VHH binders against DNA N6-methyl methyltransferase (damt-1). Designs and how they scored, part 32

Target 1, 365 residues: DNA N6-methyl methyltransferase (damt-1), of Caenorhabditis elegans (q09956)
Amino acid sequence: MDTEFAILDEEKYYDSVFKELNLKTRSELYEISSKFMPDSQFEAIKRRGISNRKRKIKETSENSNRMEQMALKIKNVGTELKIFKKKSILDNNLKSRKAAETALNVSIPSASASSEQIIEFQKSESLSNLMSNGMINNWVRCSGDKPGIIENSDGTKFYIPPKSTFHVGDVKDIEQYSRAHDLLFDLIIADPPWFSKSVKRKRTYQMDEEVLDCLDIPVILTHDALIAFWITNRIGIEEEMIERFDKWGMEVVATWKLLKITTQGDPVYDFDNQKHKVPFESLMLAKKKDSMRKFELPENFVFASVPMSVHSHKPPLLDLLRHFGIEFTEPLELFARSLLPSTHSVGYEPFLLQSEHVFTRNISL
Below, E stands for the ipSAE of ESMFold2; O stands for the ipSAE of OpenDDE; V2 stands for 0.75 times the mean of E and O plus 0.25 times the DockQ between their complexes.

## First folded at step 14 (VHH; framework vhh_3k1k_2)

Design k3 (from n1 with S106R; at its last look DockQ between E and O 0.93; V2 from the best seeds 0.87)
Fold by ESMFold2, look of step 14:
Structure k3 (fold): chain B 365 residues (1-365), chain A 127 residues (1-127)
Amino acid sequence: as target 1 above (365 residues)
Amino acid sequence: QVQLVESGGALVQPGGSLRLSCAASGFTFSSYYMRWYRQAPGKEREWVAGIRSSGGSTSYADSVKGRFTISRDDARNTVYLQMNSLKPEDTAVYYCAAKYVYTDSRGYTFVSEHEYWGQGTQVTVSS
């Protein structure tokens, strides 16, 4: 396959999912028109025009070098295709940060319970009907061909993609669910909690990652399944994941890069900044070692997206994988914070970003 | 085999007009992003204009914006560059190029690595 890079439109993706409810995403959540930086640094640059682009750093990785070359190519081609906006607002992304704050200000059940039972609805359901003692005990499925609505007692609405199944709880619960329904997954996408505000407390960091180490991935996979794990840029994490894949009897078949860009097509961080922050994240793709399935997945593939202003949210991957001919019928997302069509999703906040604070009426219909 | 064949290059006086054509074969023309580049003597090749699929957006380098118009006829597998108000600085070999670009129904745009090139056609603007 000759595809070198993709430019995603995450906003349009979700608009298409919820079109039949006459909804679109709130555009403010994707108005990232400035590189990420503290307000004080932004005001200094705005006032004086100071640039950090030529500063040298002591450490540079091979991944950063390849990504910098790709970022320039993406910027040039995307500009020719008129994908990027020319105008920037000079607020250090304040409007989008406020929109993210509002989007996260919802009350959803946070207590976990273990269950294998599914409650189905087609078009509409009350959140209170899904709860027992303040918990969502069961798996919830929107079984219709069109998106559904769950309404909280306070009037807040959550919009659920068609054929979406979710579980509020520990990712380990997937093993019981898989056994109970004789269901194996041919695609797993996982975004483990590598980054946490409590990471400076070593104990909390270790506990978050220990859930991943206890999960028996192979027992819930089909023989020819593909798994895709998001990783951070922490030194040594790729080697750690290779060891985990090896323990699971799996091998890496590709490592893709997400390039995070502004609406103008510029990376959200300079590649050579003094803080060693990079504007990309890695997605490691693996298969079972004994699978004879050939995945034609380019190693040099990069996909660029304007990130949702909600921190650590990842773009949807299903159509990206389909572009490369990856066929799947039972996709699963682990550590989910949003929902996808025809997908099982597990996490403590799997429908967090499905609220009416993320979506609005599409008056253009 | 993919072929791109430019034609229409000529000697033209400053202020004149010229229309270039590029005939394409060997690929599904309607699905390709078509570009014009130019290369002046002793200079690097530079992008001039691009046009997405029929009815799609057009784009231009700042140096030619307002003077050049790119268009395409998918029924004839041909892309055109109408050049008006020509200047001596427009003197160059003009190249037609094609790159696969696909935007799916959910807004993802996929871009190929390989680009096909024509042999070029000479445009000279001299008094």
Scores: ipSAE 0.803, ipTM 0.907, lowest interface PAE 0.4, mean pLDDT 86
Fold by OpenDDE, look of step 14:
Structure k3 (fold): chain B 365 residues (1-365), chain A 127 residues (1-127)
Amino acid sequence: as target 1 above (365 residues)
Amino acid sequence: QVQLVESGGALVQPGGSLRLSCAASGFTFSSYYMRWYRQAPGKEREWVAGIRSSGGSTSYADSVKGRFTISRDDARNTVYLQMNSLKPEDTAVYYCAAKYVYTDSRGYTFVSEHEYWGQGTQVTVSS
């Protein structure tokens, strides 16, 4: 398929996943109405009026230029298709930021030990039943075709996608799980905790990308597996990842870019931003070197999405990959902070974004 | 072979009306996002109107909104542009274009790189 770009509606995606529960995602989480900026800067702009600051044509990297052109195309087409809003309330994304704070204000149990055991439920399960000594040790599977609900002792609900399996713990625990169940994964998606000076992730745990060096990725993969790794824009990171892929016997087949946009279709950052913040993130896709499987993936594909106001959250990639004809049966998400349908997810907070603070009742249904 | 053939272009007086047609062949017409463009002498080509395949949602440039109507007949593989209240500024070569645009049930919209173009039809609005 000659697909040039995609525009993802992440809100609609999650709405569709949980429609059976009469839930919708909190729209506030996606009300990105302006570029990301400090409040002080926002106020300054308001006072000065729409300063047509003449874009000092800084020597933007070839990549930046390409992305800027793509961003323009996306904006134009998206506008034509009425995907993007024409007008929005300018509040420096305060509403969305507050929504994110609320969404993250949830207590999730930790894991202490790896387990190969799977606890299955269909409709509902008590979090207390899943816990031992304050920890979730076992894998948890929503085995039904419909979303399930896990309820905490305090009454907080977590909405679990259908056929979702997750483990709270170290990503390395996947190796034991794989072995115990003789399960290999044909797709891995990972958003590793990259060290960044600029992004203080409110994480309850300290982890950096070095964890990748401890993972034996090949041992849990099918022979024709595809892996997708989100990377930072740190200089040299692509080369580092190529080296890691090589160690895993894998080769890059494509590098995609997520363009983060406002609800109006504008990049959330300027491309010439001096503060090293760019409005896009890269996704490296790799396959096994010895695999004969051909992935018909565009090498430099761009997809755009309004990000959730929760930092570091990435849009679901499964249906994007399916569009390109990639069939997979055993997808795995490493370093998960959310759950996906028919997907294994492992991380310290895999169901963090599944809490009722992310969702609201759909009154229209 | 893919073909888009525009017709209906003419000389009309200001305030007049004109209906353009674009006959498509060689591709699955019903699956394509159809667009009209125009290019005036010495100006860049500009988007005028678009109509989606499923649901028939339409969009218009601000300059033609309220005056122009895009429609499609999938049975005839034809897209139309009804132009009312024509102005001299509407003088241009009008082009029909077809782009594959697909939106899945999850809210993901895919846009093809390739776009088919017609040869254009001349519309002249002059007193």
Scores: ipSAE 0.901, ipTM 0.951, lowest interface PAE 0.3, mean pLDDT 91
ESMFold2 (binder alone), look of step 14: mean pLDDT 82; pTM 0.819

Design k4 (from n1 with S57Y; at its last look DockQ between E and O 0.95; V2 from the best seeds 0.86)
Fold by ESMFold2, look of step 14:
Structure k4 (fold): chain B 365 residues (1-365), chain A 127 residues (1-127)
Amino acid sequence: as target 1 above (365 residues)
Amino acid sequence: QVQLVESGGALVQPGGSLRLSCAASGFTFSSYYMRWYRQAPGKEREWVAGIRSSGGYTSYADSVKGRFTISRDDARNTVYLQMNSLKPEDTAVYYCAAKYVYTDSSGYTFVSEHEYWGQGTQVTVSS
């Protein structure tokens, strides 16, 4: 198989997950029709058009050069395939940014103590029945073959994928859960809360990453598991993560790039080293050093997606991995911000993006 | 053993019409994105039209929209380019190409690196 790149459709992915509830995603959340920029810059460009001024600062990364060439190819092929929209909405993504604010304006009960108990429901459940003292301490499972609904006392609905299990809490709670249920995971996807590029002090910088040092990843993995960690574009982060994998007895098998694009197929930022803003994020894939499993996947790979307007939300990876023949039965998402079918998900707000502020009734013909 | 064979190229007067054909073999024709390209003397090869494996959805370069029509006959493993209102600027060698493109049920589209090419057929529009 010689797949060169993929173009994902996160909106359609979730539409397919919830089609049996006659739901679709709110399209405003994916209406990214302009490059990311301040409003003042957008208005200046709108009045005089896109500047043709020559760039003064040359990008030096080999990944940036490769990514820029791939971005052009993705734009051209995606346009031929009629994947991208021709028309731009000239609002500097204001509508999508407001949709993201609305999507984040929900209250999720906190967890105060770890638990290993699973509360199951099939079709619908009241949020109050999942709570104790205003908190969700247990693991919650939609055990049916069809998606389920959790309703808050104020009438707010959350839509849960079929066979999805989630836990509101610290990712470290997975270790107790795994032990209690004699359950190992053959795929882990993680999006840790990395430092921003604007770190102020050394001590603050290191405290954001303490959560990774508390996890004993190998103890919850099957022998032949694959793990996939999202990383930022901070200089040196790949080397740091390679060292962490080594301490876990694991080795990198691939590093993939997510190219973030507008609905027209253009990268959301120009490739510009001076501004330290790039339109891509990296995904590092690793396996146990003593695993004999051979993963038939490209060492380097680029996939493009229009990002959800909620910052830092990543596209679903399960079907992307399946395309390359990666088989798994027990996927786990750590630091989860949304839910997936047949997946365990752990985070402080793992079902935040499952509300009716993200999904709406499908009235389409 | 993949083979693409173009035919139908000819000399034609401005305003005339031609129909190009591309016969394909050696792969599952219905699963491939089929393209027409052209290359004028001294120019780079440029994309002209495409037709997806997922049905009759078609796309065209701006320079040929409204004048050219791409179609396919999966039973005959053949893609066509109907060229109407021909202009001298349409003079080029026309190439048929095939690239594997798959869109899964989740809307994820996967595009192959390799592309198959025909030998080309000459179209000349002479004033």
Scores: ipSAE 0.815, ipTM 0.901, lowest interface PAE 0.4, mean pLDDT 86
Fold by OpenDDE, look of step 14:
Structure k4 (fold): chain B 365 residues (1-365), chain A 127 residues (1-127)
Amino acid sequence: as target 1 above (365 residues)
Amino acid sequence: QVQLVESGGALVQPGGSLRLSCAASGFTFSSYYMRWYRQAPGKEREWVAGIRSSGGYTSYADSVKGRFTISRDDARNTVYLQMNSLKPEDTAVYYCAAKYVYTDSSGYTFVSEHEYWGQGTQVTVSS
């Protein structure tokens, strides 16, 4: 398919996942109405009445130029299609930021040890039943075709996608799990904890990218597997990842870019190289070098999405990949902070964004 | 072979009406986002109107909103542009274009790179 770009509605995606529970995602989480900026800067702009002066695009990297052009196309088409809003409340995204704070204000148990055991449930499960000594040691599977609910002792609910399997713990625990169940994954999506001075991730656990060096990715992959790694925009990171891929016997087949946009279709940051923050993130896709499987993926594909106001959250990629004809049966998400349908997820907080603080009742249903 | 053939262009007086047609062939018409563009002499080509394949959603440039109506007949593989209250500023070559745009059930919209174009039809609004 000659797809130039995609515009993702992440809110709608999650709405569709949990429609059977009469839930919708809190829209506040996606009310990104303006570029990300400090309050002081926002106030200054407001006072000056100065519309974001088209900053003379100084010597931007070729990549930045390309992305800027793509951003314009996306904005135009999205506007034509009425995907983007014309007017928004100018509050420097205060509403969305507050929503994010609320969403993250949840306590999730940790894991102490790796386990190969799976606890299955369909409709509902008590978090206490999943816990031993204050920790979740076993893998948990919502085995039904409908979303399930895990309830904490304090009454907090977590909404689990259908056929979701998750483990709370070190991503390395996937190796034991894979071995124990003779399960190989044909798709891996990973958002590793990259060290960044500019992005403070509110994480319970301190992790860095070195964890990748401890992973034996090949041992858990099918022969024709695809892996997708989110990378930071740090200089040299692509080369580092290529080296890691090579070590894993993998080769890059495409590098995609997520353009983070406002509800109006504007980049959330300027394409200014002088700033450490750019409005896009890169996704490197790789396959096994020895695999004969051909992935018909565009090499430099761009997709745009309004980000959740929760930092570092990435849009679901499964349906995006399916669009390009990629069939997978055993997807795995590493470093997960959320759960997906029919997906294995492993991380220290894999169901963090599944709490009731992320969702609300759909009154229209 | 993919073809888009515009017709209906004419000389009309200000305040007049005109209906343009674009006949499509060589592709699955019903799956495509159809658009009208116009290009006046010495000006850049500008988007005028669009109509989606599913649901009949229509959109218009502000300059033509309320005056122009885009419609489609999938059975005839034809897109139309009804132009009312024509102004001299509407004088241009009008082009029909087809782009594949798909939105899945998850809310993901995919847009093709390639767009088919017609040869255009001249619309002149003059007293």
Scores: ipSAE 0.845, ipTM 0.938, lowest interface PAE 0.3, mean pLDDT 91
ESMFold2 (binder alone), look of step 14: mean pLDDT 81; pTM 0.811

Design ko (from n1 with Y33S Y108S F110S; at its last look DockQ between E and O 0.81; V2 from the best seeds 0.00; counts 0 for: pae E 2.9 > 2)
Fold by OpenDDE, look of step 14:
Structure ko (fold): chain B 365 residues (1-365), chain A 127 residues (1-127)
Amino acid sequence: as target 1 above (365 residues)
Amino acid sequence: QVQLVESGGALVQPGGSLRLSCAASGFTFSSYSMRWYRQAPGKEREWVAGIRSSGGSTSYADSVKGRFTISRDDARNTVYLQMNSLKPEDTAVYYCAAKYVYTDSSGSTSVSEHEYWGQGTQVTVSS
């Protein structure tokens, strides 16, 4: 396919997933109307007026230049296609930030022990039924074709995608699960907890990328599997990942970039940002070295999306991969913070973003 | 072979009207977004109007908004540009272009790298 770039609509995607429940994603979570900046900076800009300061073309990395060009193209085309909004309220994304805070204000049970057992439900399930000693040890599967609901003791609801299977725990627990059920995965998507000095992630757990060294990824993969790893923009990280792939008997087939954009189609950061924050993230795709499967993936593909105001949340990739003709039957998401249809998800907070605080009733239905 | 053939270009007086046509062949016309561009002498090519494949949504450059109308007939593999209230500044070679743009049910829009172009038709607005 001669696809140059894609513009994703994450909000619409989730709306489609839960349409049967008459739910929609809270639009506030995606009301990114301006570049990300501290309030102090925002106020300063307001006072100084929108100074069209001629961007001194600082010698940006070749990658940054490319991305900047692509960003312009995406903005122009998206605007032409009326994908992007023309006007937005400039509130330094306060509304979206508040929405994110609300979304994250949920209590999720912790993981304790690895289990290979699967608890299945279709329509509804009590979280208490899933818990033992305050923990969810078993795998949980919404086995129906429709979304399901898990309700905790305080009445908080979690909306589970159809045929979603998830486990609360260490990602390494997938190995036992795979073995026990003789299940191999033909697609893995992972967003590992990368160590970053700049991003204070309010995580309930402290993890770093070293966890990857403990994973035996090959043993849980089909022969012709595709894996996709989100990586940081840390210098040298690509090389490190290539080495890890090599250890896993895998080779990179493509490196894609997510461009995070505002609702107006602007990058959420400047490319020359001294604070080392760039508006894009990289996705490395790899296959087994000995696999004869040919993936017709563009090597350097860019896709843009308005991010959820929840930090580090990545857009769903399944449909994008399908667009490129990637067929899969057993997708797995590692380090999951959200759930996807027909997908196995494992992490310490795999259904964090499934709470009712992320969704609202769709009144148009 | 992909072909885009523009027609309808002419000399018209200011305030006049003109309808351009672009006949397409060699590709699945209905799947492509169609666009009109124009290039005046000594100026860069500029986007004028676009019409999507699905739903037929239209967009226009600010300079032509309210005066120009883009439309398509998929049965005839033709895109049109109705130009009203023409001005001297509208004088240019007008090009038809086809770009594959696909939006899936999840809201993802994929845009092709390649765009097909016509040879252009001359529009001259002069008193």
Scores: ipSAE 0.642, ipTM 0.858, lowest interface PAE 0.4, mean pLDDT 90
Fold by ESMFold2, look of step 14:
Structure ko (fold): chain B 365 residues (1-365), chain A 127 residues (1-127)
Amino acid sequence: as target 1 above (365 residues)
Amino acid sequence: QVQLVESGGALVQPGGSLRLSCAASGFTFSSYSMRWYRQAPGKEREWVAGIRSSGGSTSYADSVKGRFTISRDDARNTVYLQMNSLKPEDTAVYYCAAKYVYTDSSGSTSVSEHEYWGQGTQVTVSS
């Protein structure tokens, strides 16, 4: 494909998934109309102690310049195509942040016991029927061709995509499940909990990333599978992941960039902010070294999306990959925080973003 | 063989009008978004106006909004740029371009890397 960039519409993607339930995504979750501010207190301290003459020169200027030029092109073309919205509220994204807080205010049962049993439902199911001792047991599958509903005892509803299978638990449980069902995956998308210097994190980088070293990724993949790993912007992370792929007998075939934009098409961070925040994230795509499958993927593709206001949530990639002609029948998401149609999803909170706090009645239907 | 041929460039006085045409061949014209760009001496090429294939939705750069009108005739495989109230600052070589733009059912828009370009036509606005 001769595609230079894409502008995704995550909100409309989920709207299409739940159309048959007359549901749509709550639009306030995507009302990102202002740039994100770097830590304001940190920036004030830097301004008091550092003049413009002492401002550091960014040594990765070539890569940042290329992304900045792509961001301008995306803004210009998207404006011409009337994709972007007028700024209608000057609230520093307050409404969307409140919507995210509400969306996350749900009770998600903790990990299931390690198991390979599948519990199926077609249209509706009580959450209590899926639990034992307060935990969701096993693997849960919405087996119908239409979306399903899981209802909590307090009346809270969770909306499940059609043919979606999820497991509340450790991602390493996928290996037992794969063996038990003789099931290999031809696409894996993973968003590992990379180490963060956030003050709110209580785990060390060693603990956060050790789960990847416990996974034997090749044993759950088809021979010609594609894997896609989201990575952070930590210095050296790309090299670390290349080494990890090499140990798995895999090779990188592309590294894509997600450009996070406001609803006006502007990057959510300036490219030169003093905290070194950047408005993009990287997605590394790899295949087995001995695979003869050719992927028609651009090596350095950029795609833009207005992020959901829930921190660290990534846009769904299935339709983007299909745009490039990538065929797959058994997609798997590791470290999932939301569900996709016809997809296996594993994580401690895989249906976190499936509640009625994320979706609302579609008045047009 | 894909070809875009601009015509209609001329010398005109400030406040005058001019109509540019771009004739297309070698591709399915009705499936492409058509665009006009311009490049003044010593400056980078800049977008002026665009018209989508489906629905005919139009858009304009701020510098020409209200003065320029883009239109298309799919039966003649031709895109037009009507330029009114011309200013000396509009002096440039004007280029016609065609780009495939695809929006899928989920609302996601993919933009092709390849554009077809014409050779350009000179517009000069002076007394």
Scores: ipSAE 0.299, ipTM 0.693, lowest interface PAE 2.9, mean pLDDT 83
ESMFold2 (binder alone), look of step 14: mean pLDDT 79; pTM 0.772

